VH-VL binders against Non-structural maintenance of chromosomes element 1 (nse1). Designs and how they scored, part 45

Target 1, 232 residues: Non-structural maintenance of chromosomes element 1 (nse1), of Schizosaccharomyces pombe (q53ek2)
Amino acid sequence: MEKERQDGLSDKHKFILQYIMCRTAGVDNEQVRELVQEQYGETATVEDVINELNNSLHNFDFKIKRVQDQLDGRLTLHFQNLSGDPVSQMATPYPPVQIELMRKIIEWIMKCDDYQYSLTTLQIQKLSRKEMGLAPSVIESHLHTFERDGWLRQREGIWTFTNHALAELDAYLHNEYESNLYECNACREIVIAGYVCDCGYCLHVYCCKHLAHVNCINCNTPWANATVIGRW
Short names: E, the ipSAE of ESMFold2; O, the ipSAE of ESMFold2 at other seeds; V2, 0.75 times the mean of E and O plus 0.25 times the DockQ between their complexes.

## First folded at step 23 (VH-VL; framework fv_ciduvectamig_arm2)

Design r5 (from m4 with light chain S96E; at its last fold request DockQ between E and O 0.73; V2 from the best seeds 0.70)
Fold by ESMFold2, fold request of step 25:
Structure r5 (fold): chain C 232 residues (1-232), chain A 125 residues (1-125), chain B 110 residues (1-110)
Amino acid sequence: as target 1 above (232 residues)
Amino acid sequence: QVQLQQSGPRLVRPSQTLSLTCAISGDSVSSDSAAWSWIRQSPSRGLEWLGRTYYRHKWYNYYAVSVKSRITVNPDTSRNQFTLQLNSVTPEDTALYYCARGYQYGSGSYPFDYWGQGTLVTVSS
Amino acid sequence: QSALTQPASVSGSPGQSITISCTGTSSDVGAWNYVSWYQQHPDKAPKVLLYDVSNRPSGVSSRFSGSKSGNTASLTISGLQAEDQADYHCSSYTTEYTLVFGGGTKLTVL
C-alpha cells in the first residue's frame, strides 16, 4: 500500500492534502486516519501518509503539523505555509488595522505577567483604546472575526490562542517572545494551559497526567504547589 | 513506511572511536513527532539505551549516564541520517548496535516503533 | 546489572496466563508513566508491545496488557501461544529524561 515517491503527488495524496487544507482551523487526526484507511486500505497509517506529504511539501515551504491539545491530548492536523511572516499570513484577508490588532493581541497575551496567557474582552478593549484608539464595538467585531476564522477562542469573555494559532505562530513566538515563553519539559511545545514549578519546570495539563511523582521532577518540591498557567 | 539502514565498521580497536550511521527513509530526522536513538545489546547486559537526538525548535540531546563523557549523536538533515560517535572504546563496548525511531504517541515518551537491521561491532586487540 | 529488575525467565503452558514484573525506583518507573514493553524473537530487533504502561500500538494483540503500581510495572500475556516464546524487555524514562531497560525475561512456552 505504500506509494513510491514522485516528483508530484499521487491523486490519493492530493485528496488527503485537499481535505486537510480545506479545514483551515485544523482537522481531527482520527477523521484523517479513517479517510486514509478508506483510500489506502485498513493497514495504511495516517503517519506514513502525512510523512510522504511532508516530504513533498517541504520543497515548497509547506508542512502539515500535528498538534496535541494541551488539556485533553486530542490530536489535530494543520496545514502551514512556512515562508514569510506568520502574522501577515494569518491575517492575509484582513485590512491593515486588523493585522495591527492581531499583532498587538499576540504581544499582550505573551506579556501577561499573571501566567494567564489570556485576556478578557475588557482588557483587550482597554489596551486597544490606549495603544490604538479603537472603539469597544470595533474590538468586539474584530474579536468575533478572529474567533470565526479560528485564530482566537474564548469562554466567558476570556480570549486566548487556538491550537491552530499556536501551530501557525510557533516559530514567531519562539523568535519574538523567547523570554515570555514557557515550554513543556515533557513534549517541548509552548504552554498556555499547564503548570509551572517555582524552579521553572513546566508541564501541559495533559502531559502532567503522565507524572507519577508527587514532587517536581527537577527540584523535588511538592508539585501541588505549582503555579497554574492559563485560564481553562 | 519508515526504514532505518545502518552502516559502519564491524571491527574497532580499543581506544579508537566507534562511528555508525543510520540512514532514514520515509521520515525526516527533523520530524517534530520523532526522536532518534542508538541502543546496543550484549548477552551480559541486555538492551542498553545510549542516547537520543531530536528536533523541537532546536536540537535536543540526551545521553545515558554510563557513556555520557564519550558519546555524541549527530543529526544530518542534508543526508537525512544520524550518527553515533563513541570515543575511547574498550572490549566492553562490544555489542549489537541498533538505531531506532521513537515515535511520540502521547506526551513526552518516544517508544521505539522502527529499528535498524543491527550492526555487530567487535572491539578487540 | 540493569537499572530495572525483571525475572530472568518465566514459563507457562499454552492457554495459561503469565505475568512479567519490572521493578525500578522513584527515579524511573516511579517518576513517569513512560514505561514500555518490547518483545524480541531470536535474531530479530525488539518490537514494541505496550507504551505508557498499558497502551497497545496498532496490530498488537489484546492478549498483551500492562499495569503499574508504585515502582513496579507488569506485563500480562493471556492465552499463551507458542509464538509468544521470546525475550521480553521493559523500559522506563528517568527523572533526567534518559531511558533505562530491564535485564530482560526469557519466556518459555512448554
Scores: ipSAE 0.669, ipTM 0.833, lowest interface PAE 1.4, mean pLDDT 89
Fold by ESMFold2 at other seeds, fold request of step 25:
Structure r5 (fold): chain C 232 residues (1-232), chain A 125 residues (1-125), chain B 110 residues (1-110)
Amino acid sequence: as target 1 above (232 residues)
Amino acid sequence: QVQLQQSGPRLVRPSQTLSLTCAISGDSVSSDSAAWSWIRQSPSRGLEWLGRTYYRHKWYNYYAVSVKSRITVNPDTSRNQFTLQLNSVTPEDTALYYCARGYQYGSGSYPFDYWGQGTLVTVSS
Amino acid sequence: QSALTQPASVSGSPGQSITISCTGTSSDVGAWNYVSWYQQHPDKAPKVLLYDVSNRPSGVSSRFSGSKSGNTASLTISGLQAEDQADYHCSSYTTEYTLVFGGGTKLTVL
């Protein structure tokens, strides 16, 4: 029988899927690899199981996305709903003002100056007061809600997207912010932490570790001259 | 499991176009973790990578310098397959042709983890 | 001639270690750490042993290891076994993000 004519996923596949779905902010690839080996034996690969799940999930506009951390290369798996406006779906539990704030923060991060792809709390407070009339204390409350829910992360008051948010927003950022995007020439994913050469050749911090060449691989100018993307 | 099934002619005349098809099951030709290549092998030339196509928000194509003027690798999402078209063939293009999936484990390389069964193509008059 | 240079043949006795070299240029092996090794038995498609110099896919024996220095990558097979008798191919990405293979090495297990 054809795959689409059978009774759906095995109980073991369903268990793996539920494990990933229950971890809405993403799950470590190595934890899922161990679980796959427990369920299917040590010769089974997480890559094949995820691929089989994705073949079934596509029928329902869902997907499991593998995300590589841009700094250390750690892989995580994220369950995604592909069937609607990703910003509205990210913000479904929020009142309209918080949804509008999230849309603005996405815009401000993508259009921020000097390759930073991040904003300080103060910058967000100033922009939201100017463009939305929101008080600074309201902004701090909303930012911590977005952090709690796994959409934004901060370090020392510098805010940017989580890997979960990048996975959810991937299509949205490509559609709405194509002219503001940098993509890694090694892995083709959006860069918010990395390097870009004057010629436009761009690599994540982690992907740059695979470059053995001292010069830019595209134009042969010194790679040491590349501009830093992000604050990391 | 991922499987690659090749089809196409085993005999092609010089100056004509060699066309081979690779049908994919168990994966999508537009998978954001895979890239799809054609590779050939002959006793005199060994393994020779010919070209690659893959999708990351747009289609990317790369071709070996030796065949770049004559080759096209085309994805077909509706049939979940990809094809090799090699124009103006000569007897030197006689080889065993493989399609292969390259898989991105976490870097910008795509090592080949699944291969088609191979198609021995002879170019002669 | 292939773009990457491998010895045409190598031999070893069971239980020993052998090393196969793969030498390119600064435009391929020396440009990226995207070097892979493939094992090919007669009448079979190649099977990936290593990628990105030294990483093993799941299911590949830990007897296979890899390294790279400058423009030369190396495959080491420890604890040589009769089943290791095969052809071995290296590959590397180029600065143009194309791919080149070595000429191949025939390994004979004595």
Scores: ipSAE 0.716, ipTM 0.860, lowest interface PAE 1.4, mean pLDDT 89
ESMFold2, look of step 23: ipSAE 0.581; ipTM 0.829
ESMFold2 (binder alone), look of step 23: mean pLDDT 93; pTM 0.949
ESMFold2 at other seeds, look of step 23: ipSAE 0.679; ipTM 0.839
ESMFold2, fold request of step 25: ipSAE 0.647, 0.660; ipTM 0.846, 0.844
ESMFold2 (binder alone), fold request of step 25: mean pLDDT 93, 92, 93; pTM 0.947, 0.947, 0.949
ESMFold2 at other seeds, fold request of step 25: ipSAE 0.704, 0.590; ipTM 0.859, 0.813

Design r6 (from m4 with light chain S91Q; at its last look DockQ between E and O 0.80; V2 from the best seeds 0.00; counts 0 for: pae E 3.5 > 2)
Fold by ESMFold2, look of step 23:
Structure r6 (fold): chain C 232 residues (1-232), chain A 125 residues (1-125), chain B 110 residues (1-110)
Amino acid sequence: as target 1 above (232 residues)
Amino acid sequence: QVQLQQSGPRLVRPSQTLSLTCAISGDSVSSDSAAWSWIRQSPSRGLEWLGRTYYRHKWYNYYAVSVKSRITVNPDTSRNQFTLQLNSVTPEDTALYYCARGYQYGSGSYPFDYWGQGTLVTVSS
Amino acid sequence: QSALTQPASVSGSPGQSITISCTGTSSDVGAWNYVSWYQQHPDKAPKVLLYDVSNRPSGVSSRFSGSKSGNTASLTISGLQAEDQADYHCQSYTTSYTLVFGGGTKLTVL
């Protein structure tokens, strides 16, 4: 309202920002929407509040990024540091060897064969022994730390990036691994779970659900015949 | 709140270039959740989307087939605005011109949630 | 022009439900589920009602709903009110990821 207007961020904006910052692995967009409506009224939008926060945060090289899950399309909000080396900032509480292991895991995921963009525990153990001289039990400990801290996720011993890691690494992956990445033709975000057609047209699993029929729009080849990206 | 403020000439002669500017407040032209379009409206054609620019690690541009050979939509990050240039205009380009923000809710579509005030452009000799 | 086809006009009485159709081709409405609907009152810019066929932005009444079958999308307005009198436009993406609008429908509330 008029008497609640202040120079810079209001107390309500700061509360929303703190809510997101305290959840470093990301926060469900719907939870933030409910909070915004409690603080500002039923017609308030999360989009407007996040835009206002980002206008202020940009001066400090921070932002809040919305990330769409590549499988089910669920949106989460992530607080990002845009400055410096994102890998070092992701891993600042870790000893140097564990930071180097994270850099290697990123490299191994991005350069893996057969469009998998994921590695088994055994693959990580073998690669880390060969390239870093680390024992399998040490690798299991480090992987559980990365999972606990929200950098990697696994299903049946198959490891890949979380949505949190994708948000933090977006610029790094584009800069360091441009030739190894695929981007969705619908939303232009990096694909680690999706499809790529022989013609090069690429979609996330979720974005592909927005096709009205089962064929690639660009070349009319059935998506059932497309190369699967990721293991999901 | 996002606001779009248009500026530019209201009268343009045939064969010249129509140039319009859309200044953005409350958002960034390089926002990775937005796309920036020019749309025109006339009694004979109704609403007609002309082109779009947006940033996702690099700039992407899309133009309507009907104007693709004549149109450029340019972002200006230093002034937080984007422009329309339409070359070789004819009286058929007379219309009410809007700039608009498309907002990405997560898929690959950008529904237009904020519009400029509109600029009526007449092409007459 | 490949413009989407809408009825030129439609009318209804307060409290009724009305439906506006939007027919395209397999290269637009039939290619993506990226269909949007806009309401436009006289001398105003359009306002988005629906996106991605049936999704409603915050602040849009639940009286507005959408569906699609094949190359035809539909906007339904339930519980028609006097302020619903306006022009309604559909919009779709094409296979080349460009956009196309329908010709518009004038809704008269009797």
Scores: ipSAE 0.465, ipTM 0.787, lowest interface PAE 3.5, mean pLDDT 87
Fold by ESMFold2 at other seeds, look of step 23:
Structure r6 (fold): chain C 232 residues (1-232), chain A 125 residues (1-125), chain B 110 residues (1-110)
Amino acid sequence: as target 1 above (232 residues)
Amino acid sequence: QVQLQQSGPRLVRPSQTLSLTCAISGDSVSSDSAAWSWIRQSPSRGLEWLGRTYYRHKWYNYYAVSVKSRITVNPDTSRNQFTLQLNSVTPEDTALYYCARGYQYGSGSYPFDYWGQGTLVTVSS
Amino acid sequence: QSALTQPASVSGSPGQSITISCTGTSSDVGAWNYVSWYQQHPDKAPKVLLYDVSNRPSGVSSRFSGSKSGNTASLTISGLQAEDQADYHCQSYTTSYTLVFGGGTKLTVL
């Protein structure tokens, strides 16, 4: 896997890689920065170490992806397997009905009305009963495992994708749900927490904090009138 | 460590196309955390950003208004490089040309953290 | 000349603080808080000092600080040292997500 490894340095790279791989739902960039500084000295950067790891991983269809939180801008690092169907990979340990439920939840989130990009527990239960015939207790069990495994998150019964899920599903969502997607005009990543102007200009909540003007840059309409994307 | 190595002619005649290549080592031209730019510098005009190419889920290109009718910046993933093509050059295009990596530090901006060695290009007859 | 206006030169003595201004428009400096500053020594490529107005990359001295108000960004160098003698360039994003540089400022350390 590491065709150009070096003595000692290759062992330190392996340690960093293993640390990230063992945290399947992602790891805080700042925590990895501390480890990099401990292994390589205070002048070492996490960005350079991750880039070197990705150069080695590329040939095996793996990568470490940095994901920026759409609300507060915090960076996390996620180990990804780029092979095959991402939904099946996310749900590999699950029985077939649970895999199909995840695929349906993705569809329901992406196609929900009013820019919500999230579903209540009741909405999931209703849709699951209607489309799959599943009992509420089965849904509760499956949602609990999706939350524990880091695929979905909830707040007060409102469910949406984690940053880990967005990273794993990035290509899938672009390929299958492009007509339902919003992308941030600043960073070009998918928006499930942000704002969209009537003209279509769209920003993450965090990216919007870097906007210095009170009006939409594209159409000069007051940005305060932009439609909220997501529930946050 | 990231290194950018430039190549291309240093003398170009007016009306010809200026072509420069930037070879990347230590990173990928398709990196989802980087953007790849051409910048030139002259005593009369200082630093001038010309154009940028980068990949996220597809290739994005941005060009400075002053040159957008004449410029193309092309990535080449197989050689891990990117090129500048500037058509119909005039003596006003004489400058020191740099390629540069812009790197995302955690925002929607990409400050330039690695630069090529520079190529002084003279346009004259 | 350039899209962003900087003073052509500034000077100071060791230990002083100096400030370099960078003035644009509502379509660049005033549109985003994506302003960067670069230091350039003779015969060298520029080196980033600040990004996003006031953030320092790892390894840049805390003597360099930045701020922005309206269409004007500022770089402040405190505790001026001989090695600070260089050219300084500001750079901003535009509303179309393109980039513009200032004309540059030559800092002379007396």
Scores: ipSAE 0.503, ipTM 0.797, lowest interface PAE 2.9, mean pLDDT 87
ESMFold2 (binder alone), look of step 23: mean pLDDT 92; pTM 0.943

Design r7 (from m4 with heavy chain R52Y; at its last look DockQ between E and O 0.85; V2 from the best seeds 0.00; counts 0 for: pae O 2.2 > 2)
Fold by ESMFold2, look of step 23:
Structure r7 (fold): chain C 232 residues (1-232), chain A 125 residues (1-125), chain B 110 residues (1-110)
Amino acid sequence: as target 1 above (232 residues)
Amino acid sequence: QVQLQQSGPRLVRPSQTLSLTCAISGDSVSSDSAAWSWIRQSPSRGLEWLGYTYYRHKWYNYYAVSVKSRITVNPDTSRNQFTLQLNSVTPEDTALYYCARGYQYGSGSYPFDYWGQGTLVTVSS
Amino acid sequence: QSALTQPASVSGSPGQSITISCTGTSSDVGAWNYVSWYQQHPDKAPKVLLYDVSNRPSGVSSRFSGSKSGNTASLTISGLQAEDQADYHCSSYTTSYTLVFGGGTKLTVL
């Protein structure tokens, strides 16, 4: 009795936790909601179950983070380790050259020109040759590994962070790249797909759908004039 | 399950400071999905949001214009609670005071999904 | 006086649909689609019915729906039931990251 109250987790809670942990690139919130309703009944909420899991996980420096996709608003759940350097944790299975490449790709994305927060395969190849002396075929191999492992995504050869990477790197990006990042004025999260007004007011693509009118909240200029962040 | 337990005095004299505490169980005051508000209610004014504190990558604090010069809402991470301090109270500050959690379901809004039990505070000489 | 304008009272018979309005300004209801609605029974804390104009939290009946046009948001309760007799409050975020409530509406079910 007393031992169960100190732990606070039922076998059903542990099943939900294992479901999320086994999906390292993240899991759809609605899939977890369906599982919660199957395990606990139709009135059970995923929000309460995740909160209860996080109360237990915090003592071990773990958490489940909910991430909203910056384009379509789809919510995913991601298991995180809070205890160490997130780049080292994401790169632990990699040899030193791949860890160095990951740190460089993060830097290149955060410091890229024209608000793109993304790089083409060719740009990565040129930068890695210039700064690391790596051949293009080696870069393609490493990029496919990062894509497979859920750290980078690409569309038509344009590479950027996954939602999982953004969740894991959140503290690192704020600590190391504060002057290079934009935060959404609606939800306070990092923006790599969105808009920024000349006055500095910034929103995710999806968060713009909550604007009730067509002008910037801060300066009242047309929001259509805002600069696009990211390539999407 | 999240529970909010309020404590503090129920009678305060005019010109004094009203101090209330909201203890949180089942969540953290530094949760990156929550914002922590004080709200009061009276027959003449209905519900009145007073202010909140929340943590994202730093602490944010915002207060209603009507009380901004007199109010402070402070988190306490070591005790997992947050407090209301309202200075220079008058009888018009007599109200039922609630603490509440705002929860981010997936946007920049924080609808109030958990409320404290309420504390009726009377300000009189 | 409340920042958002609601009717002081509304009434309806069981089975009817009723609508409660909430009117603000371009700096709150008209700025964002961050309008919420709360139901409050006597001697109870408010309970969230809707957020972001029209979204229902889990466990809230589909009889409750919401909409917004310009500076006015609306809560509609379809198939009115005796249990719906309560006070109803709207809230909105402002352009300054603060919140404002309406004055509240007492719903009487006849």
Scores: ipSAE 0.661, ipTM 0.839, lowest interface PAE 2.0, mean pLDDT 89
Fold by ESMFold2 at other seeds, look of step 23:
Structure r7 (fold): chain C 232 residues (1-232), chain A 125 residues (1-125), chain B 110 residues (1-110)
Amino acid sequence: as target 1 above (232 residues)
Amino acid sequence: QVQLQQSGPRLVRPSQTLSLTCAISGDSVSSDSAAWSWIRQSPSRGLEWLGYTYYRHKWYNYYAVSVKSRITVNPDTSRNQFTLQLNSVTPEDTALYYCARGYQYGSGSYPFDYWGQGTLVTVSS
Amino acid sequence: QSALTQPASVSGSPGQSITISCTGTSSDVGAWNYVSWYQQHPDKAPKVLLYDVSNRPSGVSSRFSGSKSGNTASLTISGLQAEDQADYHCSSYTTSYTLVFGGGTKLTVL
C-alpha cells in the first residue's frame, strides 16, 4: 500500500533499485519480477517499475538495461553509468597497465579472425607479449581478475565478453568498432554468439529459435550454410 | 505507469494531410525496449497496423505497404511524443486511430501493451 | 481484405473449449514465431493475450493458449466464460519488419 510517494521513487522502488545495483554482474529478470510482485502485488510488472526507475535515473546519466543472453535467452538487468568512458569506469580499481590490457583485449576480440569474437589464453599471451611486452604469468593473473570481476568469461581457456561487459561497453563498441559489429536482425543487439548468412542477415543463437523454417528469411538460403559467430 | 495521450483533428478534408500526436508519460520515446506504433480500426478493414518508429542505437522506421507512399511516423525526444502524418487522405482513411507501445520482452517482437484513447478521424468534404 | 485470415465468427457454450485460426503466408506467420493475439471488448482498445505464439503476459488467464503449425496459428480458449465474448485479433511480423493483422473474429458465448 502506498500512502505517500517521494518524488516518484517510493521506498519500494528504492529497494528494487538497490537490489539491482548490489548485483554488479546483473540480476535475473525473473528474480526481480518475483520481488516486484511481493512488494506491489501479483499484477505489478517489472517493466513498469524499471520504467519509473529509469525516469528518475535519466537526469543522472544512469539507467537499468535489460540484456538477453545470446544462447538461452535468459534476461538480466544491469545498472549502467552512461557518462564518461565505460572502459575507465570498469577499470577504476586497476593499475594503468591492466586498463591498457583490457582495451587491447576488447580490440583483439572485436578484430579477431573467422567470426570468433573470442580468444584463447595462448592467443592473449602471444598478443600481449608482442604488443605490450607482458609476460605470460602477468596475463594469467590479469585474466583471473577480469573473470572474477565479471568482465570476461571463459570456457576451457576460450575468453569472451560477459553479458555485463556487453551492456557496459555497448556505446563504446558501436563508437569504436562500428565496422566490426554484427547486430541481430531480430532484436538489434550486438552478436558475439550466433549466425550470419552470406546475405548479411544475422541472428543470435537464441533468436534463431524463433525462426519458423530452416532458411534465411531474407534470401531463402539454408541456415545450415550460415557462418557461425562466436564459440559456444 | 505508462500512459499515451492522443491529440489532433477529428475532421480532415480529402487530399489534405492527417496529422496526429501521441504524448508519452511514464516511458521515453527513445526507450531501447519499446517501439511506437500507429494502428487504425474501421468496420470495413478491422485493425490495420500503419507503421512504427523505435530507437536501437539508431532510429528505425517501418510502414505498412498499404500506406508506405503516404505515411511518416516521427519521434520527438524533446517533447517525448511521436507523430503520424498521412498525406493525400481519402474517405477510405476514415477510422479510429490508436497510438500504441510495443514492448520487447526479450524477443524480436513488440506486443502492444499500452494503447492511446483513440481518435475518430473522419475524412469528408 | 486483411493480410491474415481469421473466421468471421465462432461460438461456444460456457465450459467448452474453442479454437480460432489465423492463416498467413511464408512471409509472415510462416517466417517467424512472432504471432500475437489480442482480445477486444466493445468500445475498448485491444488487450494482448499471447505473444510469440504461446507466451502469456502477467495477468492473462491460463485458459488462453496458443499454437502454430506452418502458416496457421491458433488461439484456444478453454473453460469458456461469458466475459470471453469479444473480438479476437491475430497479428504477425513479416520478413520486412512490418506487422499485419487478421480481420478479427467475433466470439459469441451461447
Scores: ipSAE 0.605, ipTM 0.824, lowest interface PAE 2.2, mean pLDDT 88
ESMFold2 (binder alone), look of step 23: mean pLDDT 92; pTM 0.943

